# Designs tried in a protein design chat: VHH binders against Protein FAN (NSMAF). Part 18

Target 1, 98 residues: Protein FAN (NSMAF), of Homo sapiens (Human) (q92636r189to286)
Amino acid sequence: NISEKLHMECKAEMVTPLVTNPGHVCITDTNLYFQPLNGYPKPVVQITLQDVRRIYKRRHGLMPLGLEVFCTEDDLCSDIYLKFYEPQDRDDLYFYIA
Below, E stands for the ipSAE of ESMFold2; O stands for the ipSAE of OpenDDE; V2 stands for 0.75 times the mean of E and O plus 0.25 times the DockQ between their complexes.

## First folded at step 20 (VHH)

Design q6 (from z1 with T102Q; framework vhh_7z1x_3; at its last look DockQ between E and O 0.82; V2 from the best seeds 0.00; counts 0 for: pae E 3.7 > 2)
Fold by OpenDDE, look of step 20:
Structure q6 (fold): chain B 98 residues (1-98), chain A 123 residues (1-123)
Amino acid sequence: as target 1 above (98 residues)
Amino acid sequence: QVQLVETGGGLVQPGGSLRLSCTASGFTFSSYWMNWVRQAPGKGLEWLSDIRGTGYYIFYADSVKGRFTISRDNAKNTLYLQMNSLQPDDTAVYFCAREVYQSGDTETEFDYWGQGTQVTVSS
């Protein structure tokens, strides 16, 4: 959506129980987007920021590289898990969502 | 109070297997990420594996991937680590640790640890 204001874009991985996909994360004033490089499971994963209920900085291993983004209440089985390559990218994204 | 108790450690030969257990009490076990970490003599802590409350997400360190399997039984408040193809450099004290979400702009942290269980791999 060209009317959206872009805040940042960075490389990251979206983690699912089945596979970890490298791609690009893009956040605007309205949406969070993840575009996997391989186009799977779909070309773009979109989350409306208004639907985000919780977001947590998570240690991935012992590194500050994870984000858990929850869009449902009291649901620990779904939602988006992002793993970043740079801690600053993770923190910047958190800033725009939280 | 929160309590974590590891069991199942021991002495095994290279190529052997062990199954560690971590029994939790004093909190809603199924709501927390649980972790296995180890510390070898003279070395720092090494993260091995973690598992989400429901078991939906599981991660492994490269050093143990394909050999170790983390699982949990929330009905029994128990975390497990199946260790296969054990090697001498797997010798360490193994800990289970509870991971907790923090309020504010901070990462999750390990707030409770078990006492650890000794695993020794030697011929």
Scores: ipSAE 0.644, ipTM 0.833, lowest interface PAE 0.8, mean pLDDT 93
Fold by ESMFold2, look of step 20:
Structure q6 (fold): chain B 98 residues (1-98), chain A 123 residues (1-123)
Amino acid sequence: as target 1 above (98 residues)
Amino acid sequence: QVQLVETGGGLVQPGGSLRLSCTASGFTFSSYWMNWVRQAPGKGLEWLSDIRGTGYYIFYADSVKGRFTISRDNAKNTLYLQMNSLQPDDTAVYFCAREVYQSGDTETEFDYWGQGTQVTVSS
């Protein structure tokens, strides 16, 4: 048995080149998870927090709603880009990663 | 030495189309998010669209979604805005702006702006 401590969860959208996919994000003491509502591209997207190298708050249409997470030093594209509905949810997630 | 120069503005009739260009120099163009922002007479700034340096992510304001298309040609250091179905309330000065990540917990910001190009939509 392995146990993770849940820190928070909220609704968000995962940004891709074609669409934004609404879903649920949660962060534990070890992982960031995103579960898209439509199951695309997969039922759960998982990022191990120890692998995170860079994280940036980003404005989206002048609103503080974007978060880019990179698991490499390469900045060609983010490993996940989340758009939040509420600025506080983005800021809370940022603080659990940073 | 960073410079951004907008061109392609002018007078068009309602329902018309116009293509704006923003030519960049003095920096590695492909490394930066680029933005289009407009300012109508007597109004504040309205953000319209952005595009990541690689072109991977593109976003639009709801007011222009479906009518305007942002693109970039990194080989020519040029940002574009194709504007279709123009209406009188699209009349504004249109700016391109470079976006940078800030250190710490600070949001991104627009650090360099072009001079703007006037777009006027009128019969």
Scores: ipSAE 0.278, ipTM 0.617, lowest interface PAE 3.7, mean pLDDT 86
ESMFold2 (binder alone), look of step 20: mean pLDDT 82; pTM 0.834

## First folded at step 21 (VHH)

Design r1 (from z3 with T7S L11M T23A N35S Q39R L45P L48V Q87K D89E V93L F95Y; framework vhh_7pa5_2; at its last look DockQ between E and O 0.66; V2 from the best seeds 0.00; counts 0 for: pae E 5.2 > 2)
Fold by OpenDDE, look of step 21:
Structure r1 (fold): chain B 98 residues (1-98), chain A 123 residues (1-123)
Amino acid sequence: as target 1 above (98 residues)
Amino acid sequence: QVQLVESGGGMVQPGGSLRLSCAASGFTFSSYWMSWVRRAPGKGPEWVSDIYGTGYYIFYADSVKGRFTISRDNAKNTLYLQMNSLKPEDTALYYCAREVYTSGDTETEYDYWGQGTQVTVSS
């Protein structure tokens, strides 16, 4: 959507039970996007920010690099799990979603 | 009355194997991320591995990938760590820990730890 306002872009990985894929995260005033480099599971993963119910900063190992986004109230597993390369990118993304 | 109790440690030669166990009680075990963390004498804690659910997510430190396998039996409320091809640098006190979500704007944290089980790799 050309009317969306871009907030930030950064490199990150999306974690799934099957595979962890490197890609790019993009967040606008309305949506969170992840574009995996290999196009899996799809060329672009999209989450409408209005659908976000919970978001948690998660330590990956002992590093502040994880972010879990939940779009339902009762699910134990996140809808999207992002692992960042830079702690500041993780915190910035949290700021725009929370 | 959350409780975590590690066992299975011991002394082995380089290249040997050990299997650690962590018996959990006092909470819904299957609902939590569980981790192994180790501490060598004079060093800070080193994260080893994480597991969630029935193995939905599994992560390893680079130093143990290909050698260690984390697993869990939710029916037995037990966490495991199979350690193969052990090296002297794996010598440490190994802890199991429960990880919990906080307020969301702060990092997840380990709120309960076991007493640890000693692993010594030496010829």
Scores: ipSAE 0.411, ipTM 0.735, lowest interface PAE 1.3, mean pLDDT 92
Fold by ESMFold2, look of step 21:
Structure r1 (fold): chain B 98 residues (1-98), chain A 123 residues (1-123)
Amino acid sequence: as target 1 above (98 residues)
Amino acid sequence: QVQLVESGGGMVQPGGSLRLSCAASGFTFSSYWMSWVRRAPGKGPEWVSDIYGTGYYIFYADSVKGRFTISRDNAKNTLYLQMNSLKPEDTALYYCAREVYTSGDTETEYDYWGQGTQVTVSS
């Protein structure tokens, strides 16, 4: 919104069970936004940073490119799973959330 | 204590198929990412695939994508790897491994491994 300060933006993919959806990720002082290029599941996916309870960096093989964000303590499935093209982008986003 | 026991290895021709199983015990299986890792003769470990506790997320190494399918049956505490279109390059000792976080926000590690099951792809 008008009161939010943008901290970072980059390209990333949102991971779902059978597909990944490329898009644009932004983080502000209050929210994480993901805007998928194809509009699925919706034009903008939003997570309020104050709701974040757990966040994990993920490695698949030798590529440290995954970020898993939970808004609950007890859920087995994350609220969003992002796969970055660049490790530094993942680490920078982690810095603003953690 | 945690135990992982692989089975289903064997000799198979190129182009053939094989299904590996990993029986898990001593922990809440559904709470963990599980991985298949292989070690070819004279080489270090190579990650093959992993799967989230509920099965919701699945990843593959590029070398096996489209040919191998990881799955799990949480009611039977069993991890599977269906291997199709096998190549001589797939010859290796295949391990299942449990992933854990070693300290909060660090990268995941494998804390328990099975003894492995041998897969040999040769004419």
Scores: ipSAE 0.124, ipTM 0.532, lowest interface PAE 5.2, mean pLDDT 83
ESMFold2 (binder alone), look of step 21: mean pLDDT 83; pTM 0.830

Design r2 (from q2 with Y101W; framework vhh_7z1x_3; at its last look DockQ between E and O 0.79; V2 from the best seeds 0.00; counts 0 for: pae E 4.7 > 2)
Fold by ESMFold2, look of step 21:
Structure r2 (fold): chain B 98 residues (1-98), chain A 123 residues (1-123)
Amino acid sequence: as target 1 above (98 residues)
Amino acid sequence: QVQLVETGGGLVQPGGSLRLSCTASGFTFSSYWMNWVRQAPGKGLEWLSDIRGTGYYIFYADSVKGRFTISRDNAKNTLYLQMNSLQPDDTAVYFCAREVWTSGDTETEYDYWGQGTQVTVSS
């Protein structure tokens, strides 16, 4: 069996307009996954890395903790927006997408 | 030429309200995250709130959550901060700032700031 190669995993929060949802993020050679602890909006959110069009490193309250990922050119909302607890985790995940 | 102009500051009693405006010109306002930041006398800068260009995502500092509301009107190129339940420790110069992503691995930055508007909360 050929399996996806796991690059890293860490804890993060998925940002929505109403709340942030803590969970687990991991990135493989082909996908970004986020598993929210509360299962909302779904048990696993998946982004195919090949579909990514734009990524932004963002400050969150002057701290380098945010990452927005878009799979479209529409900037109404990101396909996933993550807030990390540690700057290095955000930077590492960015490295595997870029 | 990018310009940001804050208005709406003034003197208010504790418990009062003010609405700040920041009028933008010289750029596509709806494409940028906008921020409110304040500087109290003798203190450094304190980030308060931001809002995505479309208005879809909004964040607040804990110090103002529940009391302040950020909003924007992209048709009028104007950013707002509604401030309620003001207390003396909210006394500061309030700035709006444009957030920009630069290409590559560069972090976002605040590349343009308004002149600031003074808010004074005192009995």
Scores: ipSAE 0.191, ipTM 0.547, lowest interface PAE 4.7, mean pLDDT 85
Fold by OpenDDE, look of step 21:
Structure r2 (fold): chain B 98 residues (1-98), chain A 123 residues (1-123)
Amino acid sequence: as target 1 above (98 residues)
Amino acid sequence: QVQLVETGGGLVQPGGSLRLSCTASGFTFSSYWMNWVRQAPGKGLEWLSDIRGTGYYIFYADSVKGRFTISRDNAKNTLYLQMNSLQPDDTAVYFCAREVWTSGDTETEYDYWGQGTQVTVSS
């Protein structure tokens, strides 16, 4: 959407039970986007921020690099797990979603 | 009255295997991420692996990937760590830890730990 205002973008990984895909995260005033480098599971994963029910910062190992985004309370498939390379990127993204 | 109790540690030769168990009580086990962490003498804590409540997500540290396998039986409130191809530098006290999210913009944290079980790998 041309009218969307870009807040930030950064490198990250989207984690699924089957595979972890490196890509780019982009967040606007209305949507969260993840673009995997390999185009899987789709060229662009989009989450409307209004559909976000809960997010929390999760440790990956002992590092503050994880972020879980929940769009429903009981649909595991609707959730996304993002793993960041830089703690600041994770925190910045959290700031714009929360 | 949350409680975690690790068992299964012991002495094993290099190349050997051990299976650790962590029995949980006092909470809804299936609702929590569970972690394995170890501490060798004179060293800090080392995270090894974690598993989501449903088992949907599993992560490993590079140091144990391919050798260790985390699993859980929610019906038995038990967390497991299968350790294969053990080496001397795997010698440590192994802990299971419950991971929780409290609120707001805080990190998840380990709020309960077991007493630990000693694993010694030596010829």
Scores: ipSAE 0.351, ipTM 0.723, lowest interface PAE 1.2, mean pLDDT 92
ESMFold2 (binder alone), look of step 21: mean pLDDT 81; pTM 0.820

Design r3 (from q2 with T102Q E109Y; framework vhh_7z1x_3; at its last look DockQ between E and O 0.74; V2 from the best seeds 0.00; counts 0 for: pae E 5.2 > 2)
Fold by OpenDDE, look of step 21:
Structure r3 (fold): chain B 98 residues (1-98), chain A 123 residues (1-123)
Amino acid sequence: as target 1 above (98 residues)
Amino acid sequence: QVQLVETGGGLVQPGGSLRLSCTASGFTFSSYWMNWVRQAPGKGLEWLSDIRGTGYYIFYADSVKGRFTISRDNAKNTLYLQMNSLQPDDTAVYFCAREVYQSGDTETYYDYWGQGTQVTVSS
């Protein structure tokens, strides 16, 4: 949307039980977008920020690279797990969502 | 009164296998990410694997991927680590640890650990 204000964009991976997909994360003032390189599960995953219920900084291994975004309390399918390559990217994204 | 107790460690020859268990009590086990971490003599902690409460997500360190398998039985409040193709450099004390979420800007962290179980791989 042309009315959206872009906050940041970075490389990241979206982790699912089936596969981990590298792609790009983009966050605006209204939405979080993930665009997987391979187009799976879809060309663009979109989460409306107002639908986010919880977000946690999670250690991936011993590294501060994980981010769990919950859109519902009891539906794992609505949640996304992002793994970043740079800790600063993870923290920046957290800042704009939290 | 949270408690984690590791068992199953011992002495094994290279190429052998062991199955570690971590029995949890004092909390709703199925609600927590659980982790396996090890520490070899003179070395720092090494994360090995974690598993989400429901078992939906599982991760492994590259050093153990393909050899170790993490699993859990929430009905028994037990975490497992199947270790195959063990090598001498797998010698360490193995710990299970509970991972917790916090509100705010803080990372998830390990708030409870077991006492550890010794695994020794030697000819």
Scores: ipSAE 0.363, ipTM 0.728, lowest interface PAE 1.2, mean pLDDT 91
Fold by ESMFold2, look of step 21:
Formats: sequence, C-alpha cells, structure tokens
Structure r3 (fold): chain B 98 residues (1-98), chain A 123 residues (1-123)
Amino acid sequence: as target 1 above (98 residues)
Amino acid sequence: QVQLVETGGGLVQPGGSLRLSCTASGFTFSSYWMNWVRQAPGKGLEWLSDIRGTGYYIFYADSVKGRFTISRDNAKNTLYLQMNSLQPDDTAVYFCAREVYQSGDTETYYDYWGQGTQVTVSS
C-alpha cells in the first residue's frame, strides 16, 4: 500500500473551454487532486505527479493566478488548468509539483 | 524574424463596429498564446483578451466581454478582434502581442508586440 503525505490544499477553479468550475485542490507527495463542487466532469480529477511533463504559470488579465499542467508532450490542451483566487496558493502548488 | 502587424483601425461612430487583424510572420503562429492590449491617450496599457494557440482557451477583460470577440486563423497566421458596440472610451491604439511560456517559476510574458493600429470612436 502506498502512503501519501498531504502537502497543501486550497480553493481554486478548474478552467475548461465551456465553464470554470470552482472546487477544492489538494496535493500530496504523489498526486494532485481537484474536487469540483458541482461534480463535473467527475467527482475527483486526479493527476499523478510522476506523469507531469510540463507546468506553466499563466496570467489572467495580467494577474498571476493560472497554472497549466501537462502530462503529455503535446500542447493542444492542458491535462488540468487551475485558476487560483490567491497568487500565493498558485505559487505554493507550483512549488510542490516542480 | 518575428513580426506582428495590426490593421483595421480607423474612425467609427459610437455603436459601430470594427474588425482588427494582426498578421504574424517569422514564427510558428499556432504554438503561441496571442493577446490584444490597448492604450488610450495618456493612459497605461489595458489587457483586453487572449487566445491559446489551438484556440482552446479564450479570456476577456470584463470591460469588453460580450462586445469584443477574439479569434485566430492559424492557416493565415492571423489574429482577429471583432469589436462591436464601440463607445468613445474605446478610443485607443490597439496592439497584438505574442505570449511565451518559460520553464521554471517565471510568469509568461509578452516578447513581441505589433506597432499598433489606431481606433477612434467619435461622432
């Protein structure tokens, strides 16, 4: 059985082309989880940190609130795109992924 | 070398429409986020909209949401801004800008800008 150490959690929004979904993000030593409040597209979105290939800090309206995570070499769309309410939460999450 | 050229500006009456174009050369256009930014006379820069290289993500400033539409044609290396319901406070020089990703903890930034196109909304 694998033991996971929780590093942090915060509120964020998951960005899609159709809608931005508020929810709860947490990161452990092995996974990133996002739990959308409305359950769309599913109750929990999971990214295995070992699969992460590229991570980008992104501005929204020149504000440092965005984070794109890619698990493939393609750049068509991110595997998860998070918009944070606070810049520090985005930067802290980035620290645990990088 | 990288070049961005805005066209389509001009004089328009309040409530009117304009379509701006930004033609790109010297780089793989479809690989970059592109942005529209404007500068009103005597004012600082105001970000308006961006679009991902694939067109998958689009964002707007609240000041233009519902009136302006960003789009791109990657086959023509051209970025567009359709501006409807124009008002006098939309008077500005409009720029397109290329956004680049950096690895590490740096933010994305705008490395190349066009020379701008003047939009004037006046009776």
Scores: ipSAE 0.142, ipTM 0.507, lowest interface PAE 5.2, mean pLDDT 84
ESMFold2 (binder alone), look of step 21: mean pLDDT 83; pTM 0.834

Design r4 (from z3 with I58T S103P; framework vhh_7z1x_3; at its last look DockQ between E and O 0.57; V2 from the best seeds 0.00; counts 0 for: pae E 5.9 > 2)
Fold by ESMFold2, look of step 21:
Structure r4 (fold): chain B 98 residues (1-98), chain A 123 residues (1-123)
Amino acid sequence: as target 1 above (98 residues)
Amino acid sequence: QVQLVETGGGLVQPGGSLRLSCTASGFTFSSYWMNWVRQAPGKGLEWLSDIYGTGYYTFYADSVKGRFTISRDNAKNTLYLQMNSLQPDDTAVYFCAREVYTPGDTETEYDYWGQGTQVTVSS
């Protein structure tokens, strides 16, 4: 979408119940996109930033690399869960959402 | 009052298996990420695994991936760690810990810990 203003891109993994799926994260002024490298579960996963209700940084042991994004107030399952390769990429993306 | 109680530790031969349990009380168990952490003699804490409130997400440290399985039974308020292919360097006190979200830019944190259960792997 040429009308959207790109803020950042980075590599990350989308976390699912059994595996993580590597891909590319893109955040614009209106959307968060994740493009899985293998096209699963679909070619692009999209979250509209205005629908975001909660976000949390996640630490798994000593590695501050996780970010959970919820579009609901009360659901226990996140709408997308990203694991970053670099802590700074996680923190930068958090900044653009929060 | 929040309480976490670990059980199921003991002595096992190399290559053996144990299942640890952590019984929770005093809070809504299904609303919290739960963690297993261990401390070997003379060493610091080593994070092992965590599990989401519903059980949907699990994560493992590389040192235990493929050998240990975290699970939970929310009807019984109980967290489990199935430990297979145990080796002498798995000898440690094993703790369960409750994790909470914090507002803002801070990370999650562990606010309550059990007393631990001893696992000893030796022939």
Scores: ipSAE 0.023, ipTM 0.460, lowest interface PAE 5.9, mean pLDDT 83
Fold by OpenDDE, look of step 21:
Structure r4 (fold): chain B 98 residues (1-98), chain A 123 residues (1-123)
Amino acid sequence: as target 1 above (98 residues)
Amino acid sequence: QVQLVETGGGLVQPGGSLRLSCTASGFTFSSYWMNWVRQAPGKGLEWLSDIYGTGYYTFYADSVKGRFTISRDNAKNTLYLQMNSLQPDDTAVYFCAREVYTPGDTETEYDYWGQGTQVTVSS
């Protein structure tokens, strides 16, 4: 959508049970996008921000690099699990979603 | 009344193996991320591995990847760490820790720790 306003973009990894894929995160005023470098599971993963029910920062080891986004209140597994390379990127993205 | 108790530590020669256990009580074990962390003498805490649910998600530190395997038996409320190809620099006290998210907070934390179990790797 050309009318979307870009807030930020950064490098990150999307975590799945089978594989962790490096890619790019992009967040606008309406959507969260993840574009994996290898195109898996799809060229672009999209989450409408209005569908977000819960988001929280997760530690990766002892480092503040994780972020889980839930679009359903009762879900045990997140809809998207992101691992960041920089703590500031994680916190900035949290800020725009929360 | 949350409690975590590590067992399985001991003395082992380089190249040897150990299997650590962490028995949990006082909470719904299967609902939490569980972590292994170690502390060597004179060093800070080092995260090693974590696991969630039925083992659907697992992560490892680069220092132990390929050598250590984290697993859990939710029916027994027990967390495990299989350690293979142990080296002297693996000598440390090993802790299990529960990771928790409290509604209203912004970030998860380690709220309960075991007493630790000593692992010594020496020839």
Scores: ipSAE 0.021, ipTM 0.434, lowest interface PAE 3.9, mean pLDDT 88
ESMFold2 (binder alone), look of step 21: mean pLDDT 84; pTM 0.839

Design r5 (from z3 with T102Q S103R; framework vhh_7z1x_3; at its last look DockQ between E and O 0.88; V2 from the best seeds 0.00; counts 0 for: pae E 3.3 > 2, grease 24.3 > 24.2)
Fold by OpenDDE, look of step 21:
Structure r5 (fold): chain B 98 residues (1-98), chain A 123 residues (1-123)
Amino acid sequence: as target 1 above (98 residues)
Amino acid sequence: QVQLVETGGGLVQPGGSLRLSCTASGFTFSSYWMNWVRQAPGKGLEWLSDIYGTGYYIFYADSVKGRFTISRDNAKNTLYLQMNSLQPDDTAVYFCAREVYQRGDTETEYDYWGQGTQVTVSS
């Protein structure tokens, strides 16, 4: 969408029970995007920010690199789990979503 | 009251195996991320592995991948760590820890720990 304003872009991994895929995270004023390098599970994963219900900073091991985003209140499973390479990228993304 | 109790530690020769258990009580065990962490003499804490739910998500530290396996039995409120191909540098006190989500701009926290169980790998 040409009307979207880009806030940030960074490298990250999306974690699922089946696979962890490296890719790029992009957040605008309206959407969160993840583009896996291998195109799996799809070329672009999109989450509308208005649908976000909960977001948590999660330690990956002992490092502040994780982010869990939930779009439903009753789901115990993460709608999207992101692992960042840089703590600042994680914190910046949290800032734009929260 | 929340309680975590580790068992299964001991002395083993290099190349040997051990299976640690962590029995939980006082909370809905299946609803939490559970972690294994260890501390070797003179070293800081080292995260090893965590598991959520019925095993939907599992993570390992690079130092134990391929050798250690985390699992859980929610019906028994028990967390396990199968340790194979043990090496002398695996000698440490091993802890299980409960991880909880926090509100606001705060990391998840390990809010409860077991007393730990000693694992010694030596010839």
Scores: ipSAE 0.334, ipTM 0.699, lowest interface PAE 1.3, mean pLDDT 91
Fold by ESMFold2, look of step 21:
Structure r5 (fold): chain B 98 residues (1-98), chain A 123 residues (1-123)
Amino acid sequence: as target 1 above (98 residues)
Amino acid sequence: QVQLVETGGGLVQPGGSLRLSCTASGFTFSSYWMNWVRQAPGKGLEWLSDIYGTGYYIFYADSVKGRFTISRDNAKNTLYLQMNSLQPDDTAVYFCAREVYQRGDTETEYDYWGQGTQVTVSS
């Protein structure tokens, strides 16, 4: 909890069917967090890194800005889909999850 | 064998409309992101829109948002692009492309493309 080590944080957007929600992403040694700026759909989205089964880099409009994280082996929809403003931030986060 | 075939291109006047179709075969169409991409004369590729296999996610480039509508009919294995309010700078070859996830530290790939359909907007 309060003892977990922060590895990085950056701005990103969480992708949903209707909107992309800007916010702040943090990754620690145990968790990935996303905090939407406006609090929708909820104050914090959390993924425990031990539960991650698949992660993929995805081009968003041919730009290397998308990352999808799945906590399941077979579901078609990701548990979180992030769009980054900077390719290096996406690549750095991928490194800490993979 | 995977095949994608675009149809519906042609010559239209400014302000006109066209509907493009992309007929898919040789794969489970409903399981893939599908994309529309165009290439204007002397220009590089410009991504326009994508749609997830179930239709759950749809995105547009700013240049076409509000004018173009992507859709798919998974029962007919067909991807569509409805293009309204066409202008001369929409003149291009329009391609549909299948997108696949890659394992490891590799971007998604557009692994199959149609041969394209020409759209020409001219007065």
Scores: ipSAE 0.281, ipTM 0.623, lowest interface PAE 3.3, mean pLDDT 87
ESMFold2 (binder alone), look of step 21: mean pLDDT 84; pTM 0.849

Design r6 (from q2 with G53S V100I; framework vhh_7z1x_3; at its last look DockQ between E and O 0.58; V2 from the best seeds 0.00; counts 0 for: pae E 4.8 > 2)
Fold by ESMFold2, look of step 21:
Structure r6 (fold): chain B 98 residues (1-98), chain A 123 residues (1-123)
Amino acid sequence: as target 1 above (98 residues)
Amino acid sequence: QVQLVETGGGLVQPGGSLRLSCTASGFTFSSYWMNWVRQAPGKGLEWLSDIRSTGYYIFYADSVKGRFTISRDNAKNTLYLQMNSLQPDDTAVYFCAREIYTSGDTETEYDYWGQGTQVTVSS
């Protein structure tokens, strides 16, 4: 989509129960994208911002580095869980979703 | 009144195992995310693991991955930490902590902590 306005991009890790997958995140006015370096689970993970129902800033390892995004109302399985290297990057991304 | 009580600590030899328990009361245990955190002598807090409400999602710190196993029994209101291959640097007070979301969709925090249980690993 050539009509999307890019808000920000940064490095992050996608957190799963077994591993974290380093990659690049960007957010536009309509979507959140994550590109894992290893291509797992897919070359680009996309979340449509209109579908977001819950977002949580989480402590990851007691540090203010985690962000979980849910496109459902239950808390059992996030649609994406990102761990940032810098607290400000997490907070900036949160700002564009909230 | 919310209460968390850790038990199962003690003295073990290097390479040994312990199972910690955290018994919860005063809240709907099955609705909360739970964490294990430790504090070694003279050191700050170190987060170890968390487990979601039903035990579906589990996360570990790299320092304990492969050696420690978190679990929960919601019917017994109890959180567990199975610790294997213990080494002297695992010596610490081990706490369980309840995680909540404050101010709607803002930062989570650990609002209730147990008193801790001492684990000592030495010959």
Scores: ipSAE 0.199, ipTM 0.546, lowest interface PAE 4.8, mean pLDDT 85
Fold by OpenDDE, look of step 21:
Structure r6 (fold): chain B 98 residues (1-98), chain A 123 residues (1-123)
Amino acid sequence: as target 1 above (98 residues)
Amino acid sequence: QVQLVETGGGLVQPGGSLRLSCTASGFTFSSYWMNWVRQAPGKGLEWLSDIRSTGYYIFYADSVKGRFTISRDNAKNTLYLQMNSLQPDDTAVYFCAREIYTSGDTETEYDYWGQGTQVTVSS
């Protein structure tokens, strides 16, 4: 959508029970996008920010690199787990979603 | 009265195996991320593995990948750590820890720990 305003873009991984995929995270004023390098589970994962119910900063190991994004209260399959390479990227993304 | 109790530690030879258990009580065990961490003498705390409420997500430290397996039985309120191919540098006190979310703008934290169980790997 050409009307969207880009806030941030960075490298990250999306973690699923089956696989962890490296890719790019992009957040606008309307949507959160993840583009996996391998195109799985799809070329672009899109989450409307309006649908986000909760977001948590999570330690990955002992490092402040994780984000859990919940789009529903009870549907685990709708949640995404993002792992960042830089703590600042994680915190910046949290800022734009929260 | 949240409580975590680790068992299963002991002395084992290099290449051996141990299975640790962590029995939880005083809270809804199935609702929490659970973690295994260890501390060797004179060293800092080392995170090893965590597992989400239903086992949907599992993570391992590189130091134990391929050797350690985390699992849980929510019906028994028990967390497990199967440790294979143990090495001398695995010698440490092993703890289970409950992880909780707070306000969201702060990191998740370990709010309860077990007393730990000693694992010694030596020939």
Scores: ipSAE 0.339, ipTM 0.703, lowest interface PAE 1.3, mean pLDDT 91
ESMFold2 (binder alone), look of step 21: mean pLDDT 81; pTM 0.815

